VHH binders against Rho GTPase-activating protein gacW (gacW). Designs and how they scored, part 2

Target 1, 182 residues: Rho GTPase-activating protein gacW (gacW), of Dictyostelium discoideum (Social amoeba) (q54g18r699to880)
Amino acid sequence: VTLTDKAQINASTIELPPLVSRSIDLLMEQGISSVGIFRTCASATALKKIKTRFEAGEDIDLKAENVDVDTVAGVLKSYFRELPNPIFPENLHEYFFQAMRQSSNEEIIQSLKDIIDQLSPLECKMIKKLFHLLHLISLEKDVNMMSPENIAICWAPTFFRSFASELLPINSFMIVNYFDIF

## First folded at step 17 (VHH; from w6 with T99V)

Design x5
Fold by OpenDDE, fold request of step 23:
Structure x5 (fold): chain B 182 residues (1-182), chain A 117 residues (1-117)
Amino acid sequence: as target 1 above (182 residues)
Amino acid sequence: QVQLVESGGGLVQPGGSLRLSCAASGFTFSSYYMTWVRQAPGKGPEWIAVITSGGSTYRDDSTKGRFTISRDNAKNTLYLQMTSLKPEDTALYYCAKGVYWEYEDYRGPGTQVTVSS
């Protein structure tokens, strides 16, 4: 799909998977101030229960059911972890590294935008919504004890599936500069 | 293959101290971040601290004043010094390669820490 074709795809018509959209929405409402969000994982049993229901196509009201935010967070992360490829696949990693070697934040941000634009429209929409959540969480770091760096640590394996330590600062940078990048 | 072996756990009274060790092999230890993670009964895993290859640290604020992560690259060993232990610190403690603390393939079998009067 050419860049031109991607631009013509009305992003408004792209629907996120219910698991992703509902989980993020719930976390935006109830998870922002949760101490250790994404650092403290829910039990595997609790996670599996909710995940299975989503996968079955069940219309789950996470809020009404008072589902624990750590469980929701785990379900959300598991979705991205279980993708056939990481959201930021290996072929993009060098571009991320190059982006961070730029001399100014403006150049870094522009480079990161260009990289994100290489994702599919659905991936872009998911990542935008997810990083919005992560950014909001980072703003409450004095309450939830989740700094951008801590959040970056929690998500880097899921995003990149790489042991490259250089990816952590990149992830943190994208969280902090969400509004400028996305 | 990645091999991680934790040790140093045991039974300790509240207020006590323990020093955990993690012996690493099967990879270039000095080139990677390392993580301590714990899992309490009935709960999921929780990372406690991360240390870079150069020795910089990221820590959970809940344990920041009590727990210290360190490493000896010459010995391929990761350490967790725990002080002022509390009953809520009771858990199985793992070390992990990089920040892959959620992945069983990159963790050791763990060492049990029990804090009880």
Scores: ipSAE 0.818, ipTM 0.908, lowest interface PAE 0.7, mean pLDDT 94
Fold by ESMFold2, last read:
Order: structure tokens, then C-alpha cells, then sequence
Structure x5 (fold): chain B 182 residues (1-182), chain A 117 residues (1-117)
């Protein structure tokens, strides 16, 4: 099985965790116009109730239960924050830094695509769907007040599990250039 | 052990100013983003201003540029200068290590800011 064959098989067969797919779907429908999405959060008790049900294996219909947008956003962020390994583990960080030192946006984009291609098939599928949501939120910043920079503040420490200052502009660049990178 | 202690809150009239301080210890302050967070009655916490380890600042648009975050790495102290205060700014204000404002272990106990006549 070649790398191309694995990618094709992965794209057609991998199912996202219900927490991830259900949360992103609801936020694409109801979260893009929500002021301060990911910056504001629901109560810890609301987050825990929904999170516990997903962790027990329940596939919750968040839309049918009218779960609050901030609760869904918090649950989604918590999932990635609590992964055993971050989506962008430390062994990739120097490659991200090198990518941003390229001379042109086109070279930066290609370098970032090469790094993303190193992720597992499940990770690729999750971040493609997640960054699509983050991109759409950034396009509506005049409504939701969430610029790419604000979104990056909310997400970069979770994606990279690092506070290196250089990661914020990398994350915002990936959000803005979603369609070129993912 | 991370320790964050906020001060400088109080009662202020609309249009007034306050300067909040956050004394930090138990970690390498200069290596971390620092966040000011507020929690209005009945709401969850939200960040309002962030300063990176490199000194870049980000502010929530809702404050309309009225708040300025700064840091003094030599004194391990974070600051929030607030001006043109409005009743909707009434909240408990915390400092947080990094952007982990959702975790209680990474926030201070907070200082109350009350804007009313």
C-alpha cells in the first residue's frame, strides 16, 4: 500500500469522534455569528455534563438538545486540550518555525502543507474540519468579533501545547489561508 | 506552585479609571503569555486582553481600546490600565498564566471592579 493509497483509503473510511464531528457541525450552523466564540465560555458544570456523556460513548445530537453554543465550543476545545499528544507535537515545531521563515506566502503555504501531510490520517481529517470552521469564523469577524489573531490566541496553545510567541502568527496564517493549506 | 495575586480593583464611577496589578510567582514569568480575564455576574470567564512573552498585545474589541495590558518582567508583574469605565465593565478581574484562563489552577482569586454611580 503506497502513501497515496493510504491517503485515499483514510479519506473514505475514517470516522471522526462524535464529540468532534457533532460539535463542529453545530458550530458551523450556529456558532459563526456568535459574538466572542471560543473567547467566552460556558459554566464548568455545563461543560462537564456534555463532556462526560461523550466520554461514556454517547453520540449526542447537540442540535436536537439545543446545547448552548459556548458549551459546545468549550467541549470541542477541551477535547483537543486533553489529547495525550497535541495535534502539532513538539517534534514538528521547528519545521513550523522554518516554514514561516520562507521568502513568500506561497513558499510558506507549501511548507505548511508538507508538515500537515506528516500527521496521522485521523488527525488530518479532524484538523481539516476544525480549521474550516475557524476560517469561516474569521470571515465573519465584523459580526462575531473574532479576528484570526483572536482565534489563534484561543487555539494555538491547545494545538501546539506551547507558549512560544512565534506560534500565534503561524496559527492565524493557517486560519486565514485555510483553502490553500488544507 | 503557581501564584497570582490581583490588586487595584474597587468602586469607580462611570468614566473613571483604574489600574489593576497582578503579582506572579512560582514560574518563569517572562516565558509565558499573560491574560487578563473577567467574569461578570452569572457569566463564565472570558479573556479581555493578552500579552505575549515577546510583548505583543491583543485586546477584545468589546473594550473599544479603553484597556491597555502591559508587563514588567523584572518585577514579575502584569498590569491592566482601564479608562472610560462603563457599568458593563463591572466584573471580577483575574490574571491568568498563559491562555489557560478556563483552568482555575492558572488564575488568581481576582479583584472586583464595580462601575456604578
Amino acid sequence: as target 1 above (182 residues)
Amino acid sequence: QVQLVESGGGLVQPGGSLRLSCAASGFTFSSYYMTWVRQAPGKGPEWIAVITSGGSTYRDDSTKGRFTISRDNAKNTLYLQMTSLKPEDTALYYCAKGVYWEYEDYRGPGTQVTVSS
Scores: ipSAE 0.033, ipTM 0.497, lowest interface PAE 7.9, mean pLDDT 84
Fold by OpenDDE, look of step 17:
Structure x5 (fold): chain B 182 residues (1-182), chain A 117 residues (1-117)
Amino acid sequence: as target 1 above (182 residues)
Amino acid sequence: QVQLVESGGGLVQPGGSLRLSCAASGFTFSSYYMTWVRQAPGKGPEWIAVITSGGSTYRDDSTKGRFTISRDNAKNTLYLQMTSLKPEDTALYYCAKGVYWEYEDYRGPGTQVTVSS
């Protein structure tokens, strides 16, 4: 059993935070074709209301309550933004830069896979599910007007913090090449 | 300390034009991406244009044909040329350091743009 196999097995038993799993699920169902998803943010008031309920441990049925996709998107992004450390911590940023210097897409992809393998099982599971959503959104760019680059502009500060601008290209690449990386 | 000061906003009729400016200080302006973001009443902020340190641009499709982002590194100034303005463009417009458009600490106080007949 390879280290990758063990990591996958362990990941299957890890539960995602309800805020993350439910938000992503709803967005996969209702948010993929939403114009400007993650770029057009909901009001701070609406965001706070839903976030507070999740934080209180409330079992929210986002679909049944007809919560708008921009609010859900905002809640999801806020979760990652408010982590103590960025989901891609600073100690990994040099590896992302090295990945960008590779001569082929195959080498870049392999480098990114190696970086992802350095994350905890929970972090791996979360970003895999998140980047799946982002990839799906990017596929509908002609409808929702959210190219991989546009999506990266929305998420790079949350993912990388200090080097968000510099790592925009690799973030876009990760979205486009989701299936090869994750 | 990062300081951003937007100017150039005002009241304009539909179809009109405005040019916004953002004066930057407290950081090496030429080394950073810059972003224009707007917030309409009752809505959250949305980025509308990004310009790299090298001058490449990213724009949302809703404003891409009407709005142009540019910069003058010698003057530490960011610009947004707006044309064919519509009532739905009514918003507070912010300049943001980097792509940190959602963070208040990296934005200026904003300049109000109102498009009305």
Scores: ipSAE 0.852, ipTM 0.922, lowest interface PAE 0.6, mean pLDDT 94
Fold by ESMFold2, last read:
Structure x5 (fold): chain B 182 residues (1-182), chain A 117 residues (1-117)
Amino acid sequence: as target 1 above (182 residues)
Amino acid sequence: QVQLVESGGGLVQPGGSLRLSCAASGFTFSSYYMTWVRQAPGKGPEWIAVITSGGSTYRDDSTKGRFTISRDNAKNTLYLQMTSLKPEDTALYYCAKGVYWEYEDYRGPGTQVTVSS
């Protein structure tokens, strides 16, 4: 097994943290029609209990335990909020701003793809799966009441760890244009 | 240190209106999103309206457009205009710096709104 073979094998076999993969899978199956998903939240006690079990290494079968959608949504969001460094760290923010100032959608999309490519393979895999969920939620706004802009409000401070208002349209753009960017 | 103080709550009949205020200090108010959040008895918190530093607003579509958020950056004050109030709007309403995930350290103690005849 060569270094090149190991790199290809490792990339194809990388596994998401169970909290992330299990939460997104449940939300794709049961959360897309949930009114106010990511805007409404469960109690702090419910969130802490589920988070503690994941942190202790338990691979929770969220579907079998009938964990409610708002608790799962809150657990997923808190995972990204509590990362040591945000998924889109400060040193990338000016690149995001520059990308949005391009003159055409095609140029904006390519610039955003280039920024996403700077993330680690694990981060890319997580973000691709997460933004797929967010895109699907945005397509059902008449059922779940979550427009792309509302979803962006819920997630931009978590993704960027910043409250700069210029980040909202960036997040909204990436949600809407998921298939072109990720 | 962040300080947020809500006012304007009270008892109101169904169909009535209230305007809530939130006085902010201890941070550069004009640079941040501001959020109104509510918590009904026995339920978890829920954001209902957000306003960006630039004044763009986002509302929870489930309130059917009855609530309007606004801000006065010169006075460091956030507002929530509520109309067509219903019994299910009964809750503790509080303002927060940013989105609901920061509500413990970055939110006020709240003002009670009770909708009852």
Scores: ipSAE 0.009, ipTM 0.424, lowest interface PAE 8.8, mean pLDDT 83
Fold by OpenDDE, last read:
Structure x5 (fold): chain B 182 residues (1-182), chain A 117 residues (1-117)
Amino acid sequence: as target 1 above (182 residues)
Amino acid sequence: QVQLVESGGGLVQPGGSLRLSCAASGFTFSSYYMTWVRQAPGKGPEWIAVITSGGSTYRDDSTKGRFTISRDNAKNTLYLQMTSLKPEDTALYYCAKGVYWEYEDYRGPGTQVTVSS
């Protein structure tokens, strides 16, 4: 994580890294109906160009520059992938597994809320905004061909950095039940 | 060390068929999801199909009716049956351990598929 991508915490609000906030905003506006969003990656060259500009602290207008949504999606995912630790670290994985073993959706949701509350305020804000985007994308699955399961597949390695197959249903569940969890 | 070796690619005419294979070693193949991925010239990679350890599948809609993912756990082999191939299917096809299709350490070098008249 570059210095330019660090969020600032002040007394009134937590600011997201510009790369994260601007990328998500652009995707919410232009990416939710894009076929194969997050599944079809941009070229490495295109991704690197945009990422380098963000890292340099450039005030990029993604919309005005008509940056491809797949490139923006790739840049966003790369940020989380390159974090020192996964956003859902290994010490939380057992709690995720236990959450999904509950007998009712209400209990599962409450357990997941409790897990999310263990994250830092910045992490919590980032994943809330990100999962909102992912939820919106899932609602357009008939157009963009990205079901909650497909989206979960795309993000699970980035979120968990684990090969545990049980994490995929959890990821899908959090996408579908976004409003109840976050 | 994870090793994945793709094979079965080649030149085929539109409407033709190919069966790709992925030989896996260095991990307990039967315990993991597996993914087929392709990368066309000038584009980034995209996953095509995922198969669970139990045989359930998730597929890209663009290829869902034409491509079939399967596995033989006894042979540590992943398969992709491709039918009704189109020029736009031209790409490097590679398999990946789990759903880690974006990570070079968990995918093979790939096999080239070229669809041309």
Scores: ipSAE 0.799, ipTM 0.899, lowest interface PAE 0.7, mean pLDDT 93
Fold by ESMFold2, fold request of step 23:
Structure x5 (fold): chain B 182 residues (1-182), chain A 117 residues (1-117)
Amino acid sequence: as target 1 above (182 residues)
Amino acid sequence: QVQLVESGGGLVQPGGSLRLSCAASGFTFSSYYMTWVRQAPGKGPEWIAVITSGGSTYRDDSTKGRFTISRDNAKNTLYLQMTSLKPEDTALYYCAKGVYWEYEDYRGPGTQVTVSS
């Protein structure tokens, strides 16, 4: 499926795909204190079962079904990993590198905001909600053992579809500075 | 084609030590992150340590500093030094190119570590 196929687009508002919104909402409520969130995964069978239901158009009430945190985390990560194009496609990577070479944090933040503004409205809305979650997880690292750097390791290859080491500090910077960038 | 071959596993007593090695070929080893991952019986995989191309390391705090990742770029070899081993460390340990341990094309077949009395 495409970004457009996974979202209901309304002329008055942009609606997120249910997989994305439901998963992030559950993780904000129940996942912040989960040790190793995004670093560990549930079984492949559990992931496939939930993913198949979302792909068939079901709006799953993950909370009511008591779907475990690691399964929900894996489903969410899988959604972004399997997008036809990554959220931060290759043509944006040099802009990210240029942003990080600015002289001050304020200039870096402004440059990153400008890059985020190049994304579609749906992409912006998804990434704003997702990075909010990642930021909240990073604030509880003493409980969940997921520093901004560890979260960035888990997510940078998915966001950028790239192994470049330089993308890790960019990803961690955006997680830490969420409220200033998004 | 990426090739990763782990070695150094085996049966050890609690409190013991092992050094795992991962021989790499088919890519420019020095340009990539390298990752150690473990999969305990009945559980999903989890990464336990990552080392960047520049040598910075990131590790799971739950090992309490018992595991140390290192690399020798001249030998295209990744290492995991494990000390003070516990029964809960029993798992299949494998290395991965980059941080894509979830994909078989980017990881080795693994080496078994069994910690038992």
Scores: ipSAE 0.141, ipTM 0.545, lowest interface PAE 6.0, mean pLDDT 84

Design x5
Fold by OpenDDE, fold request of step 23:
Structure x5 (fold): chain B 182 residues (1-182), chain A 117 residues (1-117)
Amino acid sequence: as target 1 above (182 residues)
Amino acid sequence: QVQLVESGGGLVQPGGSLRLSCAASGFTFSSYYMTWVRQAPGKGPEWIAVITSGGSTYRDDSTKGRFTISRDNAKNTLYLQMTSLKPEDTALYYCAKGVYWEYEDYRGPGTQVTVSS
């Protein structure tokens, strides 16, 4: 068993926050084809209600309760937005810029893999699951009207904070090339 | 301090046109992306259009055929030309700095657009 294998095994045992795991699971099931997902935000009131319940440790069955996918999407995004640090740490932002300067897609992908490998196991697991969702959403762009670029507009501020606009292209690229990167 | 002031909203009939303006100050306008956002009653905000510093645009498919985003860097002003307005376009329209459209601190107070017969 290689060190990489051990790391992967350890990562698989890491539990995601229920808000993150349950929200993503629901969105994968019900949100992929939702028009304007992540762009059309739910009301602040609806978001607050669900978020408060998660924060209270309530065992919420989002599906059974028929919680609106826009509300779930908003709750998910708010979680990452409200982190004290961006999910992509600021010290890694320069590497994203460097990745954008590569001459080939293969080189860009390799650079991005290297960046992802710098994340903590929990961050890596969350990002992998999240970008899987975003990728699936992008595949349905003709239905949901959410191209990779449109999705990036929604998420880049959360991912990259002050460099959201500048890193939109690489964010979009990460969504499109999910399977090659993650 | 970032300041954004939207104007040009009003009451229009279906099929009508409006041109919204956003006056920006407190930052180097020409260096930033800008976003138009709207919020309908009982709903959350949604971005409509984004324009880069260089003038490239990203647009929502539901409005891109009717709405046009543009900017005048010399005047520090962002524009939204709206045509063929529909009742469902009724909303408070915001201008946002960059792509930070979900952050209230990066939006103006908004201008009301009401489309009704």
Scores: ipSAE 0.862, ipTM 0.928, lowest interface PAE 0.6, mean pLDDT 94
Fold by ESMFold2, fold request of step 23:
Structure x5 (fold): chain B 182 residues (1-182), chain A 117 residues (1-117)
Amino acid sequence: as target 1 above (182 residues)
Amino acid sequence: QVQLVESGGGLVQPGGSLRLSCAASGFTFSSYYMTWVRQAPGKGPEWIAVITSGGSTYRDDSTKGRFTISRDNAKNTLYLQMTSLKPEDTALYYCAKGVYWEYEDYRGPGTQVTVSS
């Protein structure tokens, strides 16, 4: 058992960036019913202020400061958009296309599990928490007007950067089938 | 250079209609998805409709079918037919290449739509 194996065995001990964990927690609590979440954007001024504070290392209590849902959503997207590499890097895109070509849902799901396993433990933990939120939003589409397809349009450019249009269907599939994949 | 130029905006009464156009150049228009985006004063952008290269569409459900996206690949032109306009539809409307609606480099300068009595 190596030091790396010990850390991997205790994946729940991996600390998410406060920006990611705080934003997702607030959105799960207050954002699920928000009309157009991720499709509508916040004030540029509000976004910049909150983003700058997180980047300086502050662990902001977003709930206590009554930060609006669209500002929190924008800050969360900005984190993933500004990663040095997209969360689903270009070397994985062909595997996503191969998964899309499978003949059955169960084979598509297994292929996606294999792709998710290629991510680092931190990336896996972030994406699992994020896709949980996206799934919950999709279940309330009659209230928030955000179908899985609409959510995918909001996130695919950030998740993949290139070929976002072609990857919309698999992105939507991952949102719908969250519990089977993650 | 990739260029997108919107037109057809203006002042319209509530309940009125407008047809917006987006002239595209500098890329193979017929091969790309296209998106209509709007931005109200003091707010960020929001996408409202997407059309695939094959003509299938995705819509913002909140418009309740009032907006119809279409394309003419022979003319490299994207359209947005808007009906039953409401004051809440007042915004700068612009088109985006692909689904990169949040990225300024992929959007045109826009055309203003103002719905007021």
Scores: ipSAE 0.481, ipTM 0.784, lowest interface PAE 2.6, mean pLDDT 88
Fold by ESMFold2, fold request of step 23:
Formats: structure tokens, sequence, C-alpha cells
Structure x5 (fold): chain B 182 residues (1-182), chain A 117 residues (1-117)
């Protein structure tokens, strides 16, 4: 096996941070039907308590402790907001804009896939799991009141660390077309 | 340091109107999304309207078009025009920089809106 093969093998088996995996798992089980998910939040005290335990290395069983959905949603958002570098750093933004200017949906999707492929294996694994959740939430908008556009406004500034309005349609497109892009 | 100061709240009868203002300083106002958030008694905070740096607006469907967010970048001021007010709209209303309403440093102290017969 080559050095790159060993790196790819390690990346393909890498475990997601417990905060990310446990939070997304709970939200997939209990958050899809929650009205206003990601639009509402729990108290700062509740968020800090759970966040501090994850940061200390605890693998929290969120279901067994009955941690409420809004606390888990807030912890998950804060993780991505606080990353040293955003998932979609500024040097990729023009590529996202150019992708959306392609002539067909198939070309747009392929261009977006190419951009996603620039991310590290860990980043790819995290966003595949996260966008799966966001897609599922968007499918239940009549119950949870979270359209793809509402989800995008909650997350695009965090994903891109930018408030450029043009990023909103891109984020909503990726949420809607999850299975084709990720 | 971010500074946000809300005003324009008060007591209003059902069906009435109010215009809330948020004076902003300590950051480049025109470069950020701005959010109106409300917190009803006994409930957690929720955003009700967002306006992008380019002026596009997004709002919670529960207000069904009764609330209009706007901004005046020359005055560094965010507005919320509320019409057809209902008792259910009784809440503390505050503005937030960007979409970070859960962080106290990114939101103002709020202005109380009370809708009562």
Amino acid sequence: as target 1 above (182 residues)
Amino acid sequence: QVQLVESGGGLVQPGGSLRLSCAASGFTFSSYYMTWVRQAPGKGPEWIAVITSGGSTYRDDSTKGRFTISRDNAKNTLYLQMTSLKPEDTALYYCAKGVYWEYEDYRGPGTQVTVSS
C-alpha cells in the first residue's frame, strides 16, 4: 500500500467528533418534526453545560439524558461556527458562484461535487452527515416550518463564514439536491 | 464592540400596528445580515425575520406577512413594521447581528411589545 493509500484508508475509517455524530444522530431521531429547528435556541446555560462536556472529551448519550432538541441544535451550530477554518473557506466562494452559473442542473451539480471534493476527508464526512439531516428537515417543512430557504439562512453564514446574499441560493440548492451532490 | 439598542415597543390593542427600531454601532452594519428575534413569556427565543446585506428578506411563516423587516444603512438602523397585531405577538423583541441571536454579545437588550385588549 502507498502512503496515500494508508492516508485514504485512515480517512475513510475516521470517526466523527462525538459532538457532531451524537448531535446529528439525536436530531435525526427527534429533531425532524421539531417546529423551528435551528431557528430557535435553548438557554445559554444549557448550551454551555453540554458543550463543555463534549469539549472535555465526554461521549454523551444525549438520548439517555433527555437533552432537549434546541440545546442539541445549538451545540451543533456552535461547533461549526467555532471551527478554526470554515467548512467552505473564502477561497472556494468564487468556485461556488461559478458553479451556479452553469447551463444545466447536471453541470451545476457536477461543479458542486468537484468543490466538495476539495475538502478534507473529515470535512467531507461531517458535511455529508450534516446535509443529510438538513435535507430530511426540508422534506418535513409542513410539520417543522423550516423550508430549504429558512434552513439555508440559518446555516450559510456559518458554513461560509460570509454574509454574501448569493450564498443563500447555493446552500438551499445543496440541501434540496443532497443525494445528487453528496 | 457591538452595540444594538431597540426602541418602539409598548402597549397596543389587537389589530394595531407598531414600528420597532434598532440602532446599531461598533461594526460595519451594511455588511451583515440583521435579524429580529422575539421571546414570548415562558418560551425560548426565535428569529422572526432576517434581512440580508443586499436587502433580501426571509421571515417565519407563522407571522404570515404581517411583519416587514427593513434597514437604513445610512442611519445604521434596522426596522420591524408590525401590523395586525395579536395577543400571541406579546414578547420581548430584540435585534441581532447576523444570525447569532443565541449569543448575548450579538444582540440587544430588547423592547417589550404587549398586545392586550
Scores: ipSAE 0.044, ipTM 0.503, lowest interface PAE 7.4, mean pLDDT 84
Fold by OpenDDE, fold request of step 18:
Structure x5 (fold): chain B 182 residues (1-182), chain A 117 residues (1-117)
Amino acid sequence: as target 1 above (182 residues)
Amino acid sequence: QVQLVESGGGLVQPGGSLRLSCAASGFTFSSYYMTWVRQAPGKGPEWIAVITSGGSTYRDDSTKGRFTISRDNAKNTLYLQMTSLKPEDTALYYCAKGVYWEYEDYRGPGTQVTVSS
């Protein structure tokens, strides 16, 4: 068993928080073609109800309960927003900027991969699954009206907690090039 | 401290026009993206348009062609020109610093727009 295999096995044993995994799964199934997903937010009341149940450790079946996709989207985003640190903390921002200064897409992609590898195994797993969702949403932009840029706008504050405008193109780039980066 | 003050809202008939303004202070306005966001009663907020420091814009398709975002950096003011207004456009309209449209601390108190016959 190669070190890579061991790392993959170890990664496979890492369990995502139910809020994250179930929310993303539901959105992949029902939210991809939803007009304005992540741009049109659910009511705070609806979001709080579902979030509270997850936090209480309740086994929620989002699909069976027919929970609105905007509510699920809001719950998902709130999880990352409420992390003690942004998933892409400030100490990584300069590396992101440097990555985008590369001369080729291949070099940019490699640099971004290196940055992602600095995250914990759990963070890597969460981000991979999340960006897969975001990528799928972007592919349906003609239906849901959510371009990579629009999606990037919706998530940049949550990901970076920075006003640096240069982070938006980076976020869009990561969404578009999901399969090559993650 | 970031301060944003929206104005220009009001009651208008369907098909009418309004121009909203957002006066910004407490930060270097010209250095930041700015966002217009709206919230209808009983619903969550939704962003309408974003404008970069350089003047490039991102818009949602539901308002595309009817709403135009612009800025005057010399006046520290953000604008939203609304035309062909519909009842569905009825909402409280906010401006936000950067793309932080979901954060109350970076939005103004809002200006009410009501479209009704």
Scores: ipSAE 0.827, ipTM 0.912, lowest interface PAE 0.7, mean pLDDT 94
Fold by OpenDDE, last read:
Structure x5 (fold): chain B 182 residues (1-182), chain A 117 residues (1-117)
Amino acid sequence: as target 1 above (182 residues)
Amino acid sequence: QVQLVESGGGLVQPGGSLRLSCAASGFTFSSYYMTWVRQAPGKGPEWIAVITSGGSTYRDDSTKGRFTISRDNAKNTLYLQMTSLKPEDTALYYCAKGVYWEYEDYRGPGTQVTVSS
């Protein structure tokens, strides 16, 4: 078993928080074609209700309860927003900037992969699953009106907690090139 | 301290036009992206448009062709030109620093736009 294989095995055993896993799964199933997903926020009240239940450790069946996709999207986003640190912390921002300054997409992708590898295994797993969702959403941009750029705008504050404008193209690039990066 | 003050809202008939302004202070306006967001009654906030420091724009496709975001860096002012207004455009309209439109600390108090016959 190669080191790579071992790392993959270890990653497969990492459990995602139910809020993250279940929310993403629901959105993959029901949210991909939703117009303005992540751009149209649910009511604060609806979001709070679902969030509170997750925080209480309740086994919520989002699908069975017909929870609105915007509410689920809001809950998912709030999870990452409320992390002690942004999923892409400040110490990585310069590397992101440098990655995007490279001349070829291949080089950019490789650099971004290297950056992502700096995350913890759990963070890597979460972000991979999340960006998969975001990528799928972007593919339906003609239906849901959510281009990679629009999605990037919606998530950049949550991901980076920075006002640096250069982060938006990076975020968009990662969404578009999901399969090559993650 | 970031200060944003929206103006230009009001009552308008369907098909009418409004131009919103956002006066910014407390930060280097020209260095930041700016965002327009709206919140209709009973709904959550909705992202409308973003403009870069250089003037490039990202817009909600649903409002494309009707709404135009622009900025005057010399005046520290953000604008939203609205045309062909519809009743469903009725909302409180906010401007936000950067793309932090979901954060109250980076938004103004808003200006009310009401489209009604």
Scores: ipSAE 0.831, ipTM 0.913, lowest interface PAE 0.7, mean pLDDT 94
Fold by OpenDDE, fold request of step 18:
Structure x5 (fold): chain B 182 residues (1-182), chain A 117 residues (1-117)
Amino acid sequence: as target 1 above (182 residues)
Amino acid sequence: QVQLVESGGGLVQPGGSLRLSCAASGFTFSSYYMTWVRQAPGKGPEWIAVITSGGSTYRDDSTKGRFTISRDNAKNTLYLQMTSLKPEDTALYYCAKGVYWEYEDYRGPGTQVTVSS
């Protein structure tokens, strides 16, 4: 069994928080073509209602309940925003900046892979699933009006907290090149 | 401390124009991206325009062509020129430091824009 195989097996056994997994799944199904997804935020009240239910351990069927995609998007983003540390913590920021200085896309991609490998297995799995969603959203930019850059504007503060503006380009790059990175 | 003060809002008829200003202090304005964000009643905030420190812009397509974001670094002021206003543009408009438009600590108190006949 190769190291890659072991990593893949290990990742498959990691369970994502229901809030994350269910939110992303719903958004993949219903949110990809939603105009302004992640840019047009739901009301705080709506977010709180759903978030509270998740936190209570309730088995929420977001689809069956017809929960608004903006609400789900907001709940998802709030989860990452409220982490003790940004999912891309400050100690990794320099590596992101270094990645941006690479001469080729291949080198950038490799640098990003190396950065992602620094995350915990759970974080890695979450980020992979999230960026898959973001990538899919970006592919529908002509419909949803959410380019990779627009998506990055929505997420970079959550991903990085500090230097969000400066890291927008690499965040956008990560969205565009999802399949090569993850 | 970061201070942002929006102004220029008001009541305007559909098709009208407004120019919003955001006076910034407490940080090196010229070094930061700035964002205009709005929040309609019953909704959450949405960013509508971003301007880099260098003057490049990102804009929401729904307001693109009608709204123009600009900045005067010498005056530490951010602007939003709004034209062809629509009722759906009714919202509280905020300026935000950087791209931290979802964080209240990085926004001003806002200026109300109401588009109504």
Scores: ipSAE 0.850, ipTM 0.922, lowest interface PAE 0.6, mean pLDDT 94

